# VHH binders against Probable acid ceramidase (asah-2): the designs that were tried, part 7

Target 1, 379 residues: Probable acid ceramidase (asah-2), of Caenorhabditis elegans (q09551)
Amino acid sequence: RKVDNPDFQPNCLVGGPDIYDPAQSEKVLWFDVNLDLPPRQRFQQIAKAYKKEIHAVFDVLNYFLTIIPGVNAWELIGNMTASALDKGMIMNPYRDEVLGIAEVLDVPLGNLVFLNLFYEMSRFCTSIVAQTEDNKDLYHARNLDFGQLFVWDIAAQSWGLTEALKKVSVNINFFKNGKLLFKGSTLAGHVGVLTAMKPHKFSLSMNAKVQPDIINVAKWYMGAYENTDLQFVMYFDRWLFENCDDFQCAREKIAGVKLLTGAYFILGGANPGEGSVLVRNTTSVQFERKLFDGANDWFLLQTNYDPDKDPLFIDNRRDPGNACMNKLTRANVGMKGIFTVLSSKPNLNKTTVHTVIMSVTKGYFETFIQKCPNPCWAF

## First folded at step 21 (VHH)

Design p2 (from m2 with W109L)
Fold by ESMFold2, fold request of step 22:
Structure p2 (fold): chain B 379 residues (1-379), chain A 126 residues (1-126)
Amino acid sequence: as target 1 above (379 residues)
Amino acid sequence: EVQLVESGGGLVQPGGSLRLSCAASGFTFSYYSMYWVRQAPGKGLEWVSEIDSEGSYKRYADSVKGRFTISRDNAKNTLYLQMNSLRPEDTAVYYCARDKGEYMPFGTLEEWFQHRGQGTLVTVSS
């Protein structure tokens, strides 16, 4: 029958009006998390501040998952996740951190744990690492795209989940031994970090693969990986920032960790040329792309597809993003230039929650709530 | 230094009961989840039970569910294990344990429970 393929043209904003204006951006609040506190207490301030907004995210997920008459899939998934907790599939300190949040939110523990896992598995993103021409600075940035297929709001021409997630976007300063250890961007109710940086040391963002290892997740629910080192990325990411002090340490640990599902790790460092995309399956590095490695030059751009695979034509953020970075040129790498590229369509789309821009060398970390002016891609 | 001292072991007939205690010192007891682990003769370490820092979340190995109850008294810095309906396969040295306090993506089970006491022997025989 008839095929309805919307034909949206890419639009690189490089060379146009300066759209970078931090004073006009919707503010994303900063919270301090003290890692010396008992795990149960670490996130309770954030949970209290965002209780209403986190419940709104629950409501959106519940609505979508309760569309089948006679089946409450939200309750079922919550019960399955609670059973996985009883099998020991989440280890401390993260289990106690989630318990502390659940206490404040007054929600079923299983549904909160599922939300944490869901946030890990659904990161559709554009991540960029770019070296300035003078070799003095390295920028690491990403768009978090989240909310496809969840409650399209026809009147607003947006995704209900995406709009709810904007309201739970938070920044965290993590402290240990009385000192700032690292900074991260996350979603309130989540105990992991989505985008993080140890100032003057290294930075990390993680992009999901289009096809996660659903069979491994199902096995995890059945207890197949009880008391093993096969775990979710969100816990490993935090461990990296607590236990590594440079790019090389982080790279080696990312290469060696066993994962429940594959992912793309976008890693930036403090020294010239320290930028990598590590493409991981569950046990090994499939491919590594590095700054200045003969095949790549001054920037790396990663979406959600392996380097040797073509993106789907309806979700080709790779080619327009690369073209827009090339139009920017190395000379214009900076907060303004990178923000402009990541605000260009289709890398900016209706599922985009926020943009994070980091400079490891300068120690800067900024989060921008995004909106995609019409006409704009739905995803 | 972390100190964990187990007590309450002994000889008991099948179907009997014992209550183990563990006195903790050298760390802030109320900050940590606590564990019971055991080692049968000639076997490796086996996790038995855990309890969160406030005593509101408890978990048990399948082999002991319904028979063992873990509890804690944070005012006394003491961990307990009530063992009922004991079986010969429960014979082991029982250790009170604390985890390392950090997530260990590259660690082993032995390293995870490196903070253990001297153990208390439980023997179940007719």
Scores: ipSAE 0.210, ipTM 0.641, lowest interface PAE 5.3, mean pLDDT 84
Fold by OpenDDE, look of step 21:
Structure p2 (fold): chain B 379 residues (1-379), chain A 126 residues (1-126)
Amino acid sequence: as target 1 above (379 residues)
Amino acid sequence: EVQLVESGGGLVQPGGSLRLSCAASGFTFSYYSMYWVRQAPGKGLEWVSEIDSEGSYKRYADSVKGRFTISRDNAKNTLYLQMNSLRPEDTAVYYCARDKGEYMPFGTLEEWFQHRGQGTLVTVSS
């Protein structure tokens, strides 16, 4: 049953004023990460630059966890995560990269690793892959929604965590052997990538499933996956860009990797029709949607629900998003058009940290810090 | 070429101690995490201990935790494993292994630890 939000109506901005300003993307800074450096050193410059802001993220999380009386939940989580580290769940070089960051930040390693796991728990994202009318270009974009339930600021009408995460949003050029290997968007303090593109090769974004895999996370903390080949998706995503050079390679690896949690992999390639959404559980591909395949047309939109299932009635970002894309039409697929769609409510909401728009074929990569003015959906 | 040469193995009684050493060459030792792995007779390769490039982070298998201590001297390009309270089940060939520096989500232990020495035999027997 399609149930509309009784309190708020979707608002597609397509056909309205031009809201796309590429200059705004310059507010998100670019850093170079040299993969030829020792792992401990690779991300230290970013950590130094955003030390204060990263600590602010920790403060928000700690504050939220202090509501539990009699227990230092923040410390407990840190200790549990540290224990998980001893079980080898984070392989090198990523472990050493995190160590380097921890050294700069002067924070407990467990807490930093916990921060790196947050994306695995992000439950509200929108990803789009769309083919242009002339079939020459593909655009891939995503909203990162995160921060719900973490300190609602009544005065600011925003989520404290969301605002903190906006301040640590960064872009990264990854270099190997003195050459640009791929581009990505991430959060300072993280060693993985949230959204990434290898120019003229392929692009990727990942959405978490709305259904909590809390049990799997708990099992992870308890060491259930010790000496297993289960991987965190964030680290796997980065690995893909380091080891794959085309759409097909990425697709095959995504299909075969063992994961701690299921996820949606939105994949774009350099050739016409190379757009897909892979629905993964921990062991296999459950479902795959492809551009121009079956009932699918020139675009795919993926939120945090299985394609064959209805979203929660209180969190239907899929239908409005699809409607907005259809309003845009294939003829208007581009940076401006896609930005407008992802800036439309409820795809834009109070938890939206940033919008990333990529074009593999054009080599475009832009990140926009978002703000949802009232009236706006809380999530 | 990566070279790792283990030493210090031998016969020891249960409850005894040994100190293994590994001389590394052919790469920048201080840039890499290092590992000890072992293979008991008739068994597969088993991870024993890990140390980061700076020696600030150490990890141990549950089977050796509290008994073994990993350390390194980057100035000497040497890795160490102090083994105390040895047990018969610790009997194995011990290998020093270098971190490949690459994430291996599909790799086996043998693949991950392909850069290892010839090993040194540790026999714990009464």
Scores: ipSAE 0.700, ipTM 0.879, lowest interface PAE 0.8, mean pLDDT 91
Fold by ESMFold2, fold request of step 22:
Structure p2 (fold): chain B 379 residues (1-379), chain A 126 residues (1-126)
Amino acid sequence: as target 1 above (379 residues)
Amino acid sequence: EVQLVESGGGLVQPGGSLRLSCAASGFTFSYYSMYWVRQAPGKGLEWVSEIDSEGSYKRYADSVKGRFTISRDNAKNTLYLQMNSLRPEDTAVYYCARDKGEYMPFGTLEEWFQHRGQGTLVTVSS
């Protein structure tokens, strides 16, 4: 029941020209976030550095949400989110960290909190965990596909939100007591992490489900989850890196947490065979796929669909991605090989913001701003 | 060691006013959001008000909004609650609480306010 786009065919770049050139990638800056600072101060350097670019993201969202004449939906959403915040629905220290950003940006707090929540539900991705042939390393990588249907620019053949999000892509070293605690990739203005690694311990990326639990989000706005243990996945991810020191701890905590909406957790570890995709609904693990578990071998690839469901016919990144990984072979797993797979269409598309590639054992964490040359899928 | 000492409680008639104080020590007061919580006889803890570390963001429970004002003086390490138009249902032991300082995804309400003083009794009665 899948139907390929007749105008655009998959294109695996494995075996073709070498496209891996970190020197040609747009620079994604590293910032140090000192967790010993008061929460209000932790993210202000990033907010100052990206103030203009964060405002550009706000402008795109405002335009989209006011396309219906006579409705100021951006202001309404901001007011609704501010009301939810007043009910205590965002916990410290994250609320105070967001307050610090709002102070620098001079924006309504409710709209900034909404942006942080919006990142929770809109992480469309391809994530890969792959074991090297010699069993000495695992590579964990992801494309962040974000911003589809938010203001298509006909002249540029691009999504306005996607292009704005490229300009707010940042890397963070989180420090505590003068020591590196973990590394993450995120979007400036956001206090969670999208992709993260505790060097020599474990790595995580999170993919959103195509159908988030809209009813739970609506209930959240109404205060229904006051004094409950339902959690935003991006804040839980950050807690996980602060409180776990190996793959098994992370796996256990991911299995036990209650979430506002379901997600895919792609987890990599420091030891051979430590790679999992945990498919979560709001309360439990629905499925788990593991490296070398009889059904899977040396790699796992996850998009935004449950393992027992076919991708939506206009969004099949799973099958071409799997085919391209098989063409790469296990022998060629590495920074160059994985980058080549994730730069292959349609896993690279017009919504792709960046690619992150990590090696837990080597401690490598690299972020590449992506551009999809024409001809390229819109999503 | 976190230490919070509430004062200013007492007996007051309905419609009256009272000002609570909380002296803080053992931590950097200006780093933390602060809370007032209360416990009426035979009831559990009820959140009353919150103020951020700079005093720029304040929240109030619906039951006290418009009648109570939270404030802080970071130079004196002191938290205040001005209570106006008091009602018999405001009768409770009032606790000053420091923010937990960490995200507690598996925590309970009692754990969220674990850093609190011994409380000061406010009785609103004619």
Scores: ipSAE 0.247, ipTM 0.654, lowest interface PAE 4.6, mean pLDDT 85

Design p2 (from m2 with W109L)
Fold by OpenDDE, fold request of step 22:
Structure p2 (fold): chain B 379 residues (1-379), chain A 126 residues (1-126)
Amino acid sequence: as target 1 above (379 residues)
Amino acid sequence: EVQLVESGGGLVQPGGSLRLSCAASGFTFSYYSMYWVRQAPGKGLEWVSEIDSEGSYKRYADSVKGRFTISRDNAKNTLYLQMNSLRPEDTAVYYCARDKGEYMPFGTLEEWFQHRGQGTLVTVSS
């Protein structure tokens, strides 16, 4: 069922004023992560730079979780996660990387690992992959929607968590052997990558499913997956960029990996037509959408719902997004055009942390902190 | 250039104790997690214990938990393994190891712990 909200109508900004300003992307800082360093040191500079802001994220989460008087849920979660760590559920080098961050932040390791797990499961996004009219370039973009149900600020008309996450958005250049390996966008305190690109090779974004695999998470906490090949999605993608050099390799690895939670993998390549959405459960590919697999399929838009199912009636970002892309037309695919679409409501909403736009073929990578002016959808 | 030299192995009776040492060089020891692994005759490499760079995090295989204690002295670039209540099934060559520093979810223990010493033989027998 599709339900229209009379107060919050979709508004595609295509054909309107130019709102794309590449200078705004410079507000999101770039850091270098040297993978040749000891793992404990790799992310410490980022942690130091955003120490206060990361603590603010912790505070928001702690506040939200304080729902039962006399029960410190935040501490309990931290302790439970610490127990999982003691069972070897986080492999090196990621454990040591997180440990290094925790040391800088002066926070319990369990809570920081929990934060990373939280990022794994709770993001609601819009991802787009689109081919230019001349078939020479491919653009890949995503809105990171994060923060729904976490502390609505009536005065600010915003989600507390979303605002906190905006302040910890970072870009990272990953280096190995003194050479740039790949680029990515993530959140300070996270040792994975949310959106990433290996220039002239491939790009990737991952959307969460609306229904998380809670049972698997519970099993993880119980140590059921010790010494298994089970992967966190955001750790796996980092591995992917370290070990693959083209679209086909990435696709194959994504198709075969065992995951803690299912996800939508939006993949872009360097060659014409190399754009796909892989719908993954924990063990296999459930469905795959490819560019030009159908009539007028020059782009793919993926939110947090299976392609063959209707979105939640109150969370339809898919149809307006598709309509806006169609309005854009293939001729206008580019940084400006895609930014305009992803800045259109409801794809832009109060949970939107940032927009990332990248082009594998052009080597472009830009991150924009977003703001949704009223009237705006809550999520 | 990573060098690890194990010592302290030998013959011991069941219920006995040994203390293994590992001298590390060729890298900044205090920046890395360290591991003990072992290989019994005719078997593959087995993880035994690990310790983070600061000694705040320690983990043990279930087979040795409560009997073995891992520790380190960063000032001396030395890793230790105190082995108590030894059993015949503990008979193995024990290796001090540093991980490769790469995420290797699909790799073997031999690949992950390619930085390991020549080992020291521990024989538990009556």
Scores: ipSAE 0.793, ipTM 0.914, lowest interface PAE 0.7, mean pLDDT 92
Fold by ESMFold2, fold request of step 22:
Structure p2 (fold): chain B 379 residues (1-379), chain A 126 residues (1-126)
Amino acid sequence: as target 1 above (379 residues)
Amino acid sequence: EVQLVESGGGLVQPGGSLRLSCAASGFTFSYYSMYWVRQAPGKGLEWVSEIDSEGSYKRYADSVKGRFTISRDNAKNTLYLQMNSLRPEDTAVYYCARDKGEYMPFGTLEEWFQHRGQGTLVTVSS
């Protein structure tokens, strides 16, 4: 029996047919979140709108967590997380925001907090920041890849978690004092942001590290109150957009915050050359890559590996992504060009939930639900 | 202007009970989680208990769990702490507190509870 294995060769779509068609993209709804409301009320509209879809995500996670038939792993994890939460590991206003969502969903608080923590740890992504040739615009984009290792559906050739997460993708306009403060993309049921922009100021996306800081997660579960300064990245990001007005402020605060686990912060600004990737461990900046810094030129591309480490051989999105950006050229940086690169394999893969493309300088923010046609990498 | 006024402290013997009250004004009380914190002589602030804006979620320090009960009356803008089975180590100035209303990734515990009253002294002694 001579059955060929899937080919892992890259497929850059630059130079082919124009595939950028926002009208053909599945709609991702916009919701307004008013930060002047009591925290408990802020996210209830979104939770009501996506109650069924959030429960579908819970079902997939419960299935993945089931080790022994007949054991309710979702309930056990929820109870464990609730016990840890009673130790005060999440401060307000985020605790009350999650409580408000849990009330609407009619789920135990511990299960929803666990979902929020899980979103923190599982962001596998390609993020790009790129400067246009005329130096007038910066584009910041990312593929959100979730669902690796979670319930492969052989008939559909897709991950069950990834498909469920597409249905909870939402865009949010955050308002404070009656004014738009910033825009973000997230997953319904979460109170953080995954990808965000303060129009005309700065933009941010965060990629997870392949190896999270499991010791700190364990300390969180044990209720180490003296370490409450260990921040969830996605909650810190909301604070950042509430309290910074430019690229330099954001960069400084990202460098100084203590984190529950390390992450890659991909930061874009409003002025030429304002593009950085800050590689963080829990306490400090390990590396910083900047536009036009001698080693990098008009774009930065970040996946989930430190700059001094090779990607795993089964997950090299870095080299094909860089090659595809170079094929695009600086002259073609824009919504269409960046979308084409991020729709190229393997940066588009079976775990890809959506693509967000932002322009800080123009104030544009668009989210596209992605689908990876066969042949396509599982991750 | 946030105003919190504690009352109900006093001298009690070990094993006794007290009920502390906190009158709140200058903000919409029903929108905020509320806290009791205490400061023993010569020590820093210690968190004691919290209650969410609707009274459905309550949390207690291990040292007081089972003995203290936090409650609130949103119609009267009042926070309460029922303290039973008091011990000498419960001797402290007790403060009613509200959080800052925003996340503080670089802040301290004292900054987190900056909205607090003048306190009411509880002394547990024979």
Scores: ipSAE 0.267, ipTM 0.673, lowest interface PAE 4.7, mean pLDDT 84
Fold by OpenDDE, fold request of step 22:
Structure p2 (fold): chain B 379 residues (1-379), chain A 126 residues (1-126)
Amino acid sequence: as target 1 above (379 residues)
Amino acid sequence: EVQLVESGGGLVQPGGSLRLSCAASGFTFSYYSMYWVRQAPGKGLEWVSEIDSEGSYKRYADSVKGRFTISRDNAKNTLYLQMNSLRPEDTAVYYCARDKGEYMPFGTLEEWFQHRGQGTLVTVSS
């Protein structure tokens, strides 16, 4: 996991130089998605703007899959996904949205759908919700870690996929009926949302579990869940922001939805104490952590492990993250403070694509493309 | 307002063929996926077939796969359903429909296909 320095230890940057620069967030572009348009047209502007970069992501994935001799795995996966589509496993409007993107990119629909599914299952993240000392504001932030399963670039000391994903990071304003509905961060080519906020309402980030339900995914490809209520989490997230206007609504919907795979839902609200982590399996809430509840205090930090279980020894981002937050103290909760924590190693690592920081109460939404200078953790 | 008008229904013998048409107006037809749904006597609404805006993607219910063909003419704002090898169990009112354009994971077919015509009756009987 460690790169360049085998003795490298976690390093919390709290108390050090100011590294927060809001101007850097401007490097991540904002696009408008009009939900009143025909689905096929909604994401075409983004696809056009990032056509080359999205293809680069495909190339990296294809390269990785080429390691299997004698099989065009990329084509095979595309065909399998296409078969699933023929069985109605992807519902509108998302199907048509993806079709629109595929048309712009000139790629097979199956491959693009696979890419979208891949984003759902392969995320290793750090999410934080924290309440300010005066109880007036709540901050919600996440690091998107992606790329640890792909080719390591020795010369660049980075993951090829991670670097490609940095280039397709985008922010989106979602509009409905001519009004801003919610904001989100995602990857160009993706029709879901990875991190999102409805200003003055609620915010959401989702972390994947380290043990994905591969069996369920396989069954999905076989059409086993046709006409069922099982939902893709990313699509559910969009639905949530379209249909909920407060923390409680979002929480209830998250608790009740049937999912293809389990996940961690990090939820922030507009009122004091409205911060939660819902640990979900496919059918129910396994565990819920709340701000100021039980042993929990003014913040919650969630990675990709169940709260009651130890992380893998090679992937402990939880303990250093918690320690860094404690060092920050409640008095310093804000854009700068949270950015500093999420820029600290190993929460910042070579797989970190970007950092998103939100404040529901303030209406803040900033995305930062990240770089982890050596010495750094590989993942 | 979305308007859909189905035609081409009628009485046909088992093994026979029928071609349904749907005239669309009130929206840009060529921008939307279109659907055929049906409702048999005493039964609920059933999805039959769908086609994307460009006709590149088509899907069929298992019950009609290999027998029915969905197509569209965007220049004429018309949706078609060619029905071959008809069976008595195909007897139903057939509706042309457009989806609501929103993700409705908890919705019924009736809600999802709220934009549908008055339907055309297809009766397959000896």
Scores: ipSAE 0.791, ipTM 0.913, lowest interface PAE 0.7, mean pLDDT 92

